# Designs tried in a protein design chat: VHH binders against p49116. Part 275

Target 1, 238 residues: p49116
Amino acid sequence: EGPLLSDTHVTFKLTMPSPMPEYLNVHYICESASRLLFLSMHWARSIPAFQALGQDCNTSLVRACWNELFTLGLAQCAQVMSLSTILAAIVNHLQNSIQEDKLSGDRIKQVMEHIWKLQEFCNSMAKLDIDGYEYAYLKAIVLFSPDHPGLTSTSQIEKFQEKAQMELQDYVQKTYSEDTYRLARILVRLPALRLMSSNITEELFFTGLIGNVSIDSIIPYILKMETAEYNGQITGAS
Key: E = the ipSAE of ESMFold2; O = the ipSAE of OpenDDE; V2 = 0.75 times the mean of E and O plus 0.25 times the DockQ between their complexes.

## First folded at step 16 (VHH)

Design B68 (framework vhh_brivekimig_d4)
Fold by ESMFold2-Fast, scan of step 16:
Structure B68 (fold): chain B 238 residues (1-238), chain A 121 residues (1-121)
Amino acid sequence: as target 1 above (238 residues)
Amino acid sequence: EVQLVESGGGVVQPGGSLRLSCAASGFTFSRYDMSWVRQAPGKGPEWVSSITGSGDVTLYADSVKGRFTISRDNSKNTLYLQMNSLRPEDTALYYCTKGGYLPWKKTFDLSSQGTLVTVSS
């Protein structure tokens, strides 16, 4: 009943750490990425359909798709994050690691290929000029993926994914009525997200996490954390 | 006004155990995530562990994972830290703080007295 997403779910405003350092360091990159991860998880929590799946199912779902949600968030927030500058800093660090023989050549190649795929994805989304409604529905489509191993309630998840697809189609048809193939161009971008390694994403963006906690541990925490402290840190209103 | 009172610290030998307590008042305890933070002599504060308001989910720093257990009793407005297999490097003043794990949180309210844990032979 009712739409899967409301106008409140289209709002996706990342608050960056301030001030930006003269030279990017691992802590600034990690804080920026962590803010995006928390924003993405709180976005998912706000969807009534997501809550309706129950705690065990919705936690398993997000553990399976966090990298896809995070990558879509990187693309959506690329300008506010100065993502190209962050990626350039990461590449510079990798070049220094080659010189110091700290990483194997094979690993560096894998990481560089991941960065290239990420840049290509973000560039394709920018060229398509994906709007806030389209991003919201693409995130919903990847969130409600019924095909991850070990999921329960797969028929209900599939129903929510189909609803997201239908609502995206209705939106695109009405808003971009003269661009007959826009929806197809957008949807064919999604399979690339499954090829992105969550382990490499964690290494690139989350190596500076306080206490060296893993993303797998932090996800159930974000989904169950009380919002008062989080809201206070984002708004400064305590 | 928010008030936190830590207790349970002491002197133990390596491999020993201690249970810390934190009595909270001045806020709706069950609606806030809580954390344990420690400060070793001459060092800055180090986050140790967090627990959600409901108590359903916990997080631990890698340095304490498998040895420490955070828990809470919302009916008593009390936070706990069970510390097992203690090491000399666990020696610190331990504080409880209102609020959970946030990677961008740069400061901790350590205005309470804390409780001293000393691990030595």
Scores: ipSAE 0.790, ipTM 0.912, lowest interface PAE 0.9, mean pLDDT 90

Design B69 (framework vhh_brivekimig_d4)
Fold by ESMFold2-Fast, scan of step 16:
Structure B69 (fold): chain B 238 residues (1-238), chain A 121 residues (1-121)
Amino acid sequence: as target 1 above (238 residues)
Amino acid sequence: EVQLVESGGGVVQPGGSLRLSCAASGFTFSRYDMSWVRQAPGKGPEWVSSITGSGDVTLYADSVKGRFTISRDNSKNTLYLQMNSLRPEDTALYYCVRGGYLPWKKTFDLSSQGTLVTVSS
């Protein structure tokens, strides 16, 4: 059987809304994040191994790991998104909420801690200079996680995760042969993704969704939507 | 020549029901996600609901969730919107649109005539 991922699965190109407004608002942030979410889901649905698990399993997997995939996408696309500028705008909005007494101090603390964890993660990935192949395999390892509650076909999911780990190892050893510990440094970053709240990510990036739809509702829709119409709008979904 | 023709609108009292239909022609209907969009008097267009080309998955605006049901019959090239528990706020021209939900898509090609739904006592 062939490799888990092909070169087409390494391509991950985000197209940002244009132009960037002078003052960032909830709609621009939400549109930017939504484009990344759609790109991430289209990436996942294009993997033959993922398709082989079937519709119900696919939906359950992505509902369980979308925050991890999204966070990896934020790290990978941080420069294209001007993520530091987006996070600064979110922090400014939170500071205004404190002054206007619109949010509790406990909630603000939780949200700020989440932003700090996100910044830490993205900075660590940037410092490691993770390449496109490494990001693709890290996303695959996260996607094929057999340990989420309620999953069926867990043995098959675990086999795909192990295949992703083996192919990442082979790639890193061949491409970065002089750096014996690179793989370990990369993999030790992944547990941090599980500590980040999907509810807080949704609040920070997706509050402005048209129709106030939930991420939980949009996931099965993205996985089954027709792509021909959207290929021009979701660059990298080749 | 792509054509979409909406029908089924009317006047109904609060709490009533209506079923809208959209007859599609000029394209391979099953290969397109479809949506319902409404425009209330003096307001911009508001996305209501979307359905995948296969009909497998549906998505609803929070304002209509649990009250409206989108469906399609690909053998008849027809899109439907079953509207239950109608409210005065649902009063609008309703348009079917070729295309699905995109959270960044703020404009719709409302080149069809639409169908008027009026909810009043």
Scores: ipSAE 0.793, ipTM 0.914, lowest interface PAE 0.9, mean pLDDT 89

Design B7 (framework vhh_brivekimig_d4)
Fold by ESMFold2-Fast, scan of step 16:
Structure B7 (fold): chain B 238 residues (1-238), chain A 121 residues (1-121)
Amino acid sequence: as target 1 above (238 residues)
Amino acid sequence: EVQLVESGGGVVQPGGSLRLSCAASGFTFNRYDMSWVRQAPGKGPEWVSSITGSGDVTLYADSVKGRFTISRDNSKNTLYLQMNSLRPEDTALYYCVKGGYLPWKKTFDLSSQGTLVTVSS
């Protein structure tokens, strides 16, 4: 009955690996991305509505939308991550791979198009100056998407998405009362998240995971892991 | 304080099976994810598998997926690793470790004795 999200769901603090190397490598990028993924999954599992869907349904939801949540997290944490520097390092690596004939031209084109879409998304969010409350509700709208194939309890998921949309509208209208079209400008950005390939995201950011685990395998583990020992590492709490 | 005692290792032929056990004491076992880590001769530690504190979810290194099964009995404070279809490359000292899978955690407490698994023809 209460609000879908509490003030605790607005807090989203990423703890970066230290120190940052002079030249970025796959290990630093993978660790940084993994920290953001774990923070994003920890955020999702902390929502009572998410837990109310039951284990099978909530796991299926996150498997379907993790790339959208991760991308929103990249935009929200872009400054903390120095995301522009990470993307520049990835581009440099790809250009070196072209020079050494190690990747096909079609594959490089797909990856460069993905990076461009990601940069444009992050730039649009920065230009709109999206705040912490807005990011929390955008993540909730993405999380409670009833339209992914194979989902059960789609009517309940849709009700939670509608609740997220209503609470976002109420927040924006009260906080940005003079900007009549702000909500429309924010919401029109969300479809772009569906255009970004989760397979390309995994290849760019999660190469070199310990044990070569897949994101599909790690998601159920993150959602059920004991967090007491790791809470400070996952949430970035000081 | 924290004590972990591994057992169940031995010498087996390729394709054989072994079941490892880890007896834990000195901490609230069911409140911690647990892992198996191995160290082959001349190599650094390799993470093998993790299980959540509740036992609900498991995670495996790609090299052992489909062959190894991690499990736990919280009533006995015991962690298990069932190893099937063993390969010569599985030859290592196997350690039980307090804590689960975190991609950014770079060190494991391997102060316990471990249990030796040798796969040879």
Scores: ipSAE 0.804, ipTM 0.916, lowest interface PAE 0.8, mean pLDDT 89

Design B70 (framework vhh_brivekimig_d4)
Fold by ESMFold2-Fast, scan of step 16:
Structure B70 (fold): chain B 238 residues (1-238), chain A 121 residues (1-121)
Amino acid sequence: as target 1 above (238 residues)
Amino acid sequence: EVQLVESGGGVVQPGGSLRLSCAASGFTFSRYDMSWVRQAPGKGPEWVSSITGSGDVTLYADSVKGRFTISRDNSKNTLYLQMNSLRPEDTALYYCVKGAYLPWKKTFDLSSQGTLVTVSS
């Protein structure tokens, strides 16, 4: 059978739009987020275990977990994206919307709470200094979640999740042998991903650029688009 | 050299239907995702629909979803767009484009002739 993930699955390089504008705008933020979303789905579709589940199961899994994968990607690529600057720009825009009465106070509160949860998550991951192998396995653990409603093949999905957990444990124990509690500190961060609203993530990061299509519609398209033709544009490989 | 030849446009009344065709040559058609892009008078290009190389998955702009159907025949190197329930807002030059939908893609190769669709009474 071999390992669930190979060294190729550790590589996760986000190609940012160029040039970065002097002042962040909705187009730059949405283009950056869209590139990360496409990269995350191309990462998932490259995993042999994921391919083995079949097209219908693949689509259902990614529809259920895209927000968790995207959030892990935001944390992993926070430096490349200048995520703190993006979030500050979003907060500034929301503060202006409060003063101009363009959004309801309840909606602004929900969005601000989501941003706070996202910042807290990304800061916790940065503080733990999560490496590329750890991110790859954490993404695999959330991808192979057997507990989403409506899934078929749940026993096989659970088997792959358990394999991801075991391989992460082996990696952490070998690489960070002196930190006996590192794995526990990493794993207790994962439940927070399910508390973040996919609808609010879509509103914050995907307005304007995916405005013509929903994320739900684009998922099966990304998973089946011709890989060789667009791999270089999505991953930045060439 | 990549060549794309669109046809099937015309003048129709609101609520009417048209079927557009695109004859492709100069590349391995089945290996590439294909898209339809339109350009209304005085406006920039707007992506309309895409289909995977295999034909298994399609994607539509919200403005045309439920009214337009993209399809392909890889044995004939031909892309199609079935347009139903046409509206005046659908009036544009329609272009066949080699390549997938990418949200960050701002330019399209519209060097082909296109096919004119006019929806008016």
Scores: ipSAE 0.655, ipTM 0.868, lowest interface PAE 1.4, mean pLDDT 88

Design B71 (framework vhh_brivekimig_d4)
Fold by ESMFold2-Fast, scan of step 16:
Structure B71 (fold): chain B 238 residues (1-238), chain A 121 residues (1-121)
Amino acid sequence: as target 1 above (238 residues)
Amino acid sequence: EVQLVESGGGVVQPGGSLRLSCAASGFTFSRYDMSWVRQAPGKGPEWVSSITGSGDVTLYADSVKGRFTISRDNSKNTLYLQMNSLRPEDTALYYCVKGGFLPWKKTFDLSSQGTLVTVSS
């Protein structure tokens, strides 16, 4: 049986909105996040193992893990996105909301804790110098999680997750042979992704989505949309 | 050349229903996602709904969700919008556009004539 991921699944290139505005605004942040979300879901839908699970399972799986995939994408694309600048702008907006007494103290606390967890996660991945192959396999491990409530085909999902874990192990042992504990340091980062709220991520990055659509409603659409138009918009081809 | 011809608009009372149609030609209809976009007088274009090329997945603006149904017949190169429980704020010129939902899409090709929907007592 061939590998779970091909070299095409390792390539993950985010195209940012251009030009960058003089001052960051909600629309620029939302467009940047939306581009990353679309890239992440087009990445997932291109995996043959994922396709083999069928439409209903694909939708349920991605609805359960999109926040984990998105957060891994934020970490992987942090430099391309100037993520630190985006997070600083979000924090500034939150501090202004506090002054205007628009949010409860409990909600502000939850949102700030989420931002701190996100910064910690991205910083830890940067310190570990996670490469493109490692990111691809971490995303695959997250995607093929058999333990989400309501999933069907859990035995098949578990087999694909096992395959992702084995292929990551083989890659790390071969590529970083002198670093005996690298795999353990990488894998221990994953549980933190499960603790981050998808609702808070949606509020921070996807405020102002056209039509006020929810991420839950967008997911099945992205998974089945025609790729030609998406590719045309990303490459700028007429 | 891409050609889109909208029809089915009219005057209806609040709570009423209308079915809009869009006849498409000049491209392989089944291989493109399609959308409905509306423009009220003095307002910018508002995206309403999108449907995948196969027709198996739909997406709706929150303002119309539960009231509008988008559908397509690829054998007839036709896109539909079934509008129920119409409200005065639904009054607009409705356009059929080639292409689906993309949050970073800044403009819509509204070169077609559109079809006028007026909801009033």
Scores: ipSAE 0.808, ipTM 0.919, lowest interface PAE 0.8, mean pLDDT 90

Design B72 (framework vhh_brivekimig_d4; also named D5; at its last look DockQ between E and O 0.71; V2 from the best seeds 0.76)
Fold by ESMFold2, look of step 19:
Structure B72 (fold): chain B 238 residues (1-238), chain A 121 residues (1-121)
Amino acid sequence: as target 1 above (238 residues)
Amino acid sequence: EVQLVESGGGVVQPGGSLRLSCAASGFTFSRYDMSWVRQAPGKGPEWVSSITGSGDVTLYADSVKGRFTISRDNSKNTLYLQMNSLRPEDTALYYCVKGGYYPWKKTFDLSSQGTLVTVSS
């Protein structure tokens, strides 16, 4: 029985829109986030275990966990995408909305709390110096979660999650042999992902998508689109 | 060379229907996602809809969702757009485009003739 993930699933190279504007705007943030979303979905769809679950199960699974995968991607790519600068720009926009009375106080509080949770999560992952192999297995653990309501094939999903957990354990023990509790420290970070709001993530990062499409509509499309064209798109021609 | 030929446009009343066709040649049609893009007089191009190479999954701009249906027949190398409940704001030149939906892709190859749809009373 082969490994759940291969070396190709460890590679996670995000390409940013170029050039980076002097002052970040909604369009740059949305393009950057969209590239990460597409990268994350193409990562998931490339996994043989995921393919084995079938198209309806694939869509249900990703709809349940896309925000967790996206958040892990933000943490992994925080340096490449200058995430701290993006979040600062979002905070400035929210402060302007307060001064112009464009948003309710309750909504602004919800959004600011979400941003703080996201910043804390990304900072904690950076402090642990999570590497690419660890991120790949953490994403697999999040993807193959049998706990989401409404899923079919939960027994098979659970088996794939167990395999991801075993392979992460083996990797950490081999690579970080002197750090006895590294696995435990890593895994204790994951529950926070379930509390992140997909509604707020969509509002923060995906306002202004071409055609005003919803994330719920885009997910099944990304999972089935032609990969050869997508691979050509990420060669820097954007 | 890639060639895309649109047809099926015309003049219709609000609430009417039209079916656009796009004949494709010069590439392996079934291996490409396809899109419809429209351009209203005096305005920039607007993405309308995309469909995966197999035809299994479709995506629509919010402005047309529920009224337009994209489809393809890979045996005939033909892309279709069924437009129902047409509105005056749907008036535009309609182009079929080789390639799928990408939020960061801002330009479209509109070198074909297009097919004109006019919705007026």
Scores: ipSAE 0.804, ipTM 0.920, lowest interface PAE 0.8, mean pLDDT 90
Fold by OpenDDE, look of step 19:
Structure B72 (fold): chain B 238 residues (1-238), chain A 121 residues (1-121)
Amino acid sequence: as target 1 above (238 residues)
Amino acid sequence: EVQLVESGGGVVQPGGSLRLSCAASGFTFSRYDMSWVRQAPGKGPEWVSSITGSGDVTLYADSVKGRFTISRDNSKNTLYLQMNSLRPEDTALYYCVKGGYYPWKKTFDLSSQGTLVTVSS
């Protein structure tokens, strides 16, 4: 009972490392991306419905959709992150790998296409002028996706997704009453997220993680880490 | 004042095992994630493992995964590191650190004395 999301779930403020270096190295990119990942995961775990699914189920959900959540986060925080600059830096780093013949032609193509898809997605979201509420609901729809393999409690997940969709619909109708097809335009962006490879995203943004841990491994940790410590690290590092 | 006291270090043969302990005081132990960090001679500090405040979730560096086990007893304010299948490259001073894992964190509060682990034939 009650809404799936509250106003507290609309706030999505990313704190970037400061100062920004002249040259965006792998560490800066990784830290920036990691901060966004942590923010996204902490956002997810702040949703009562998410907690209601239980640790195993909600961990499985995040493992399945982290790339989509992350990508939505990139779109939402594109300006704060200077995403264009980050992506340009990533491309430049890739050029070095290309020059060293570390990647096959096919792999280069895949990676470049992925970057292109990411840029296009973020640009498309910017053109739509998606607001904080819409992003929150879109993230919820993505989070509570019952169609990932191996999930338990799929009926509950589906229920939560429907609730997110309904709340989004209500919001859009209320806020953008003159734009009859806004909801449809927003929702049709979601399939683009499924076309993006989580492996490539991990490679591009999360190279150089301390200890060489995988995103798959870090997800359960982020979901259970103490909030007070997280806040201290993020605010203190700004 | 936060106090961390490591123990359990020693000299072992390759393939051997050690169990490190860290006694914590000066803060509510169960409310903080904890980590192990090691520093080999002539090298910078290296994150080894972290555990959440509740002890429910653990994380390991790839270099120690499958060999080391981090655990905690909140009733005793104690952090543990079970080290199995030790290798010469595991030789280092091991520190208990208040705080969890952050992918970008390369600096650690190593104000404690640490405990020395030496793996040699």
Scores: ipSAE 0.880, ipTM 0.941, lowest interface PAE 0.5, mean pLDDT 94
Fold by ESMFold2-Fast, scan of step 16:
Structure B72 (fold): chain B 238 residues (1-238), chain A 121 residues (1-121)
Amino acid sequence: as target 1 above (238 residues)
Amino acid sequence: EVQLVESGGGVVQPGGSLRLSCAASGFTFSRYDMSWVRQAPGKGPEWVSSITGSGDVTLYADSVKGRFTISRDNSKNTLYLQMNSLRPEDTALYYCVKGGYYPWKKTFDLSSQGTLVTVSS
């Protein structure tokens, strides 16, 4: 039995769409978010422990945690995505909708609260200067969550989560040996991910999906699609 | 080289059914995701459905979900689209495409002949 993650699982390179348009639109935001979602799902499916759980368990796990994985990805790729610019554009649109009475006040409040939670999370991760190894293990910890309703093989999932926690601890102790409290500061950030609504994330980032497919439908497809073709899409190879 | 041959199109009344076929050659069919794409007169191509190489997972555009069923027979190198409850809006030239679903993919290789589906009252 080897380590849960290899060096290949630390690599997480987001390829952005065509140059950012002068004015942000739903299609640009959706394309950027979709590329991150595909990258996140292909990252998860490449883990041998994840593969060992089987197709049904894999689909159930990712359906339960995709928003947490996506949010960690947003934090990790915030600079590449110019996430602050995207969120500022969304906030400006919502403020104009309030002024014009186009949306209900209750709905606007829920969406604004979600955006503020997202900004706070990304800022906290940036302040902690989380590295690529730490992000990989944090993603593994949320992926192998045994406590989602309806899961089977929960004992095995819990063992993989504990293995992820142990390997993260080993990495942090060796790499940041003088910072005794770093691991604790990192881990206490994770519960905030569970408080963010997956429905609001889907509304903000995925309304421009071709064919109007749902995230629940696309997840099992991404997990089982042929990898060689996906690699061609990312590298620009035919 | 890659060759795709669509068939099974025709003229049907609203509410009717058709089954489209795509015969594939020139590549290892089972190792590629496959899609159906349609193009209505005067419009751009519209993605309809995709299926994984294994056939285990399918994906549908909301406009056809619950009415169309994509399937494949890897032993025969053939892709199928079962179309039920057809509507006038489904009238289009239907293409078989090598490749899966990508939200950012706006162009498709429509070099094959396609098969015409006309839904008329």
Scores: ipSAE 0.819, ipTM 0.923, lowest interface PAE 0.7, mean pLDDT 90
ESMFold2 (binder alone), look of step 19: mean pLDDT 84; pTM 0.844
ESMFold2, look of step 20: ipSAE 0.772; ipTM 0.908
ESMFold2 (binder alone), look of step 20: mean pLDDT 83; pTM 0.841
OpenDDE, look of step 20: ipSAE 0.791; ipTM 0.897

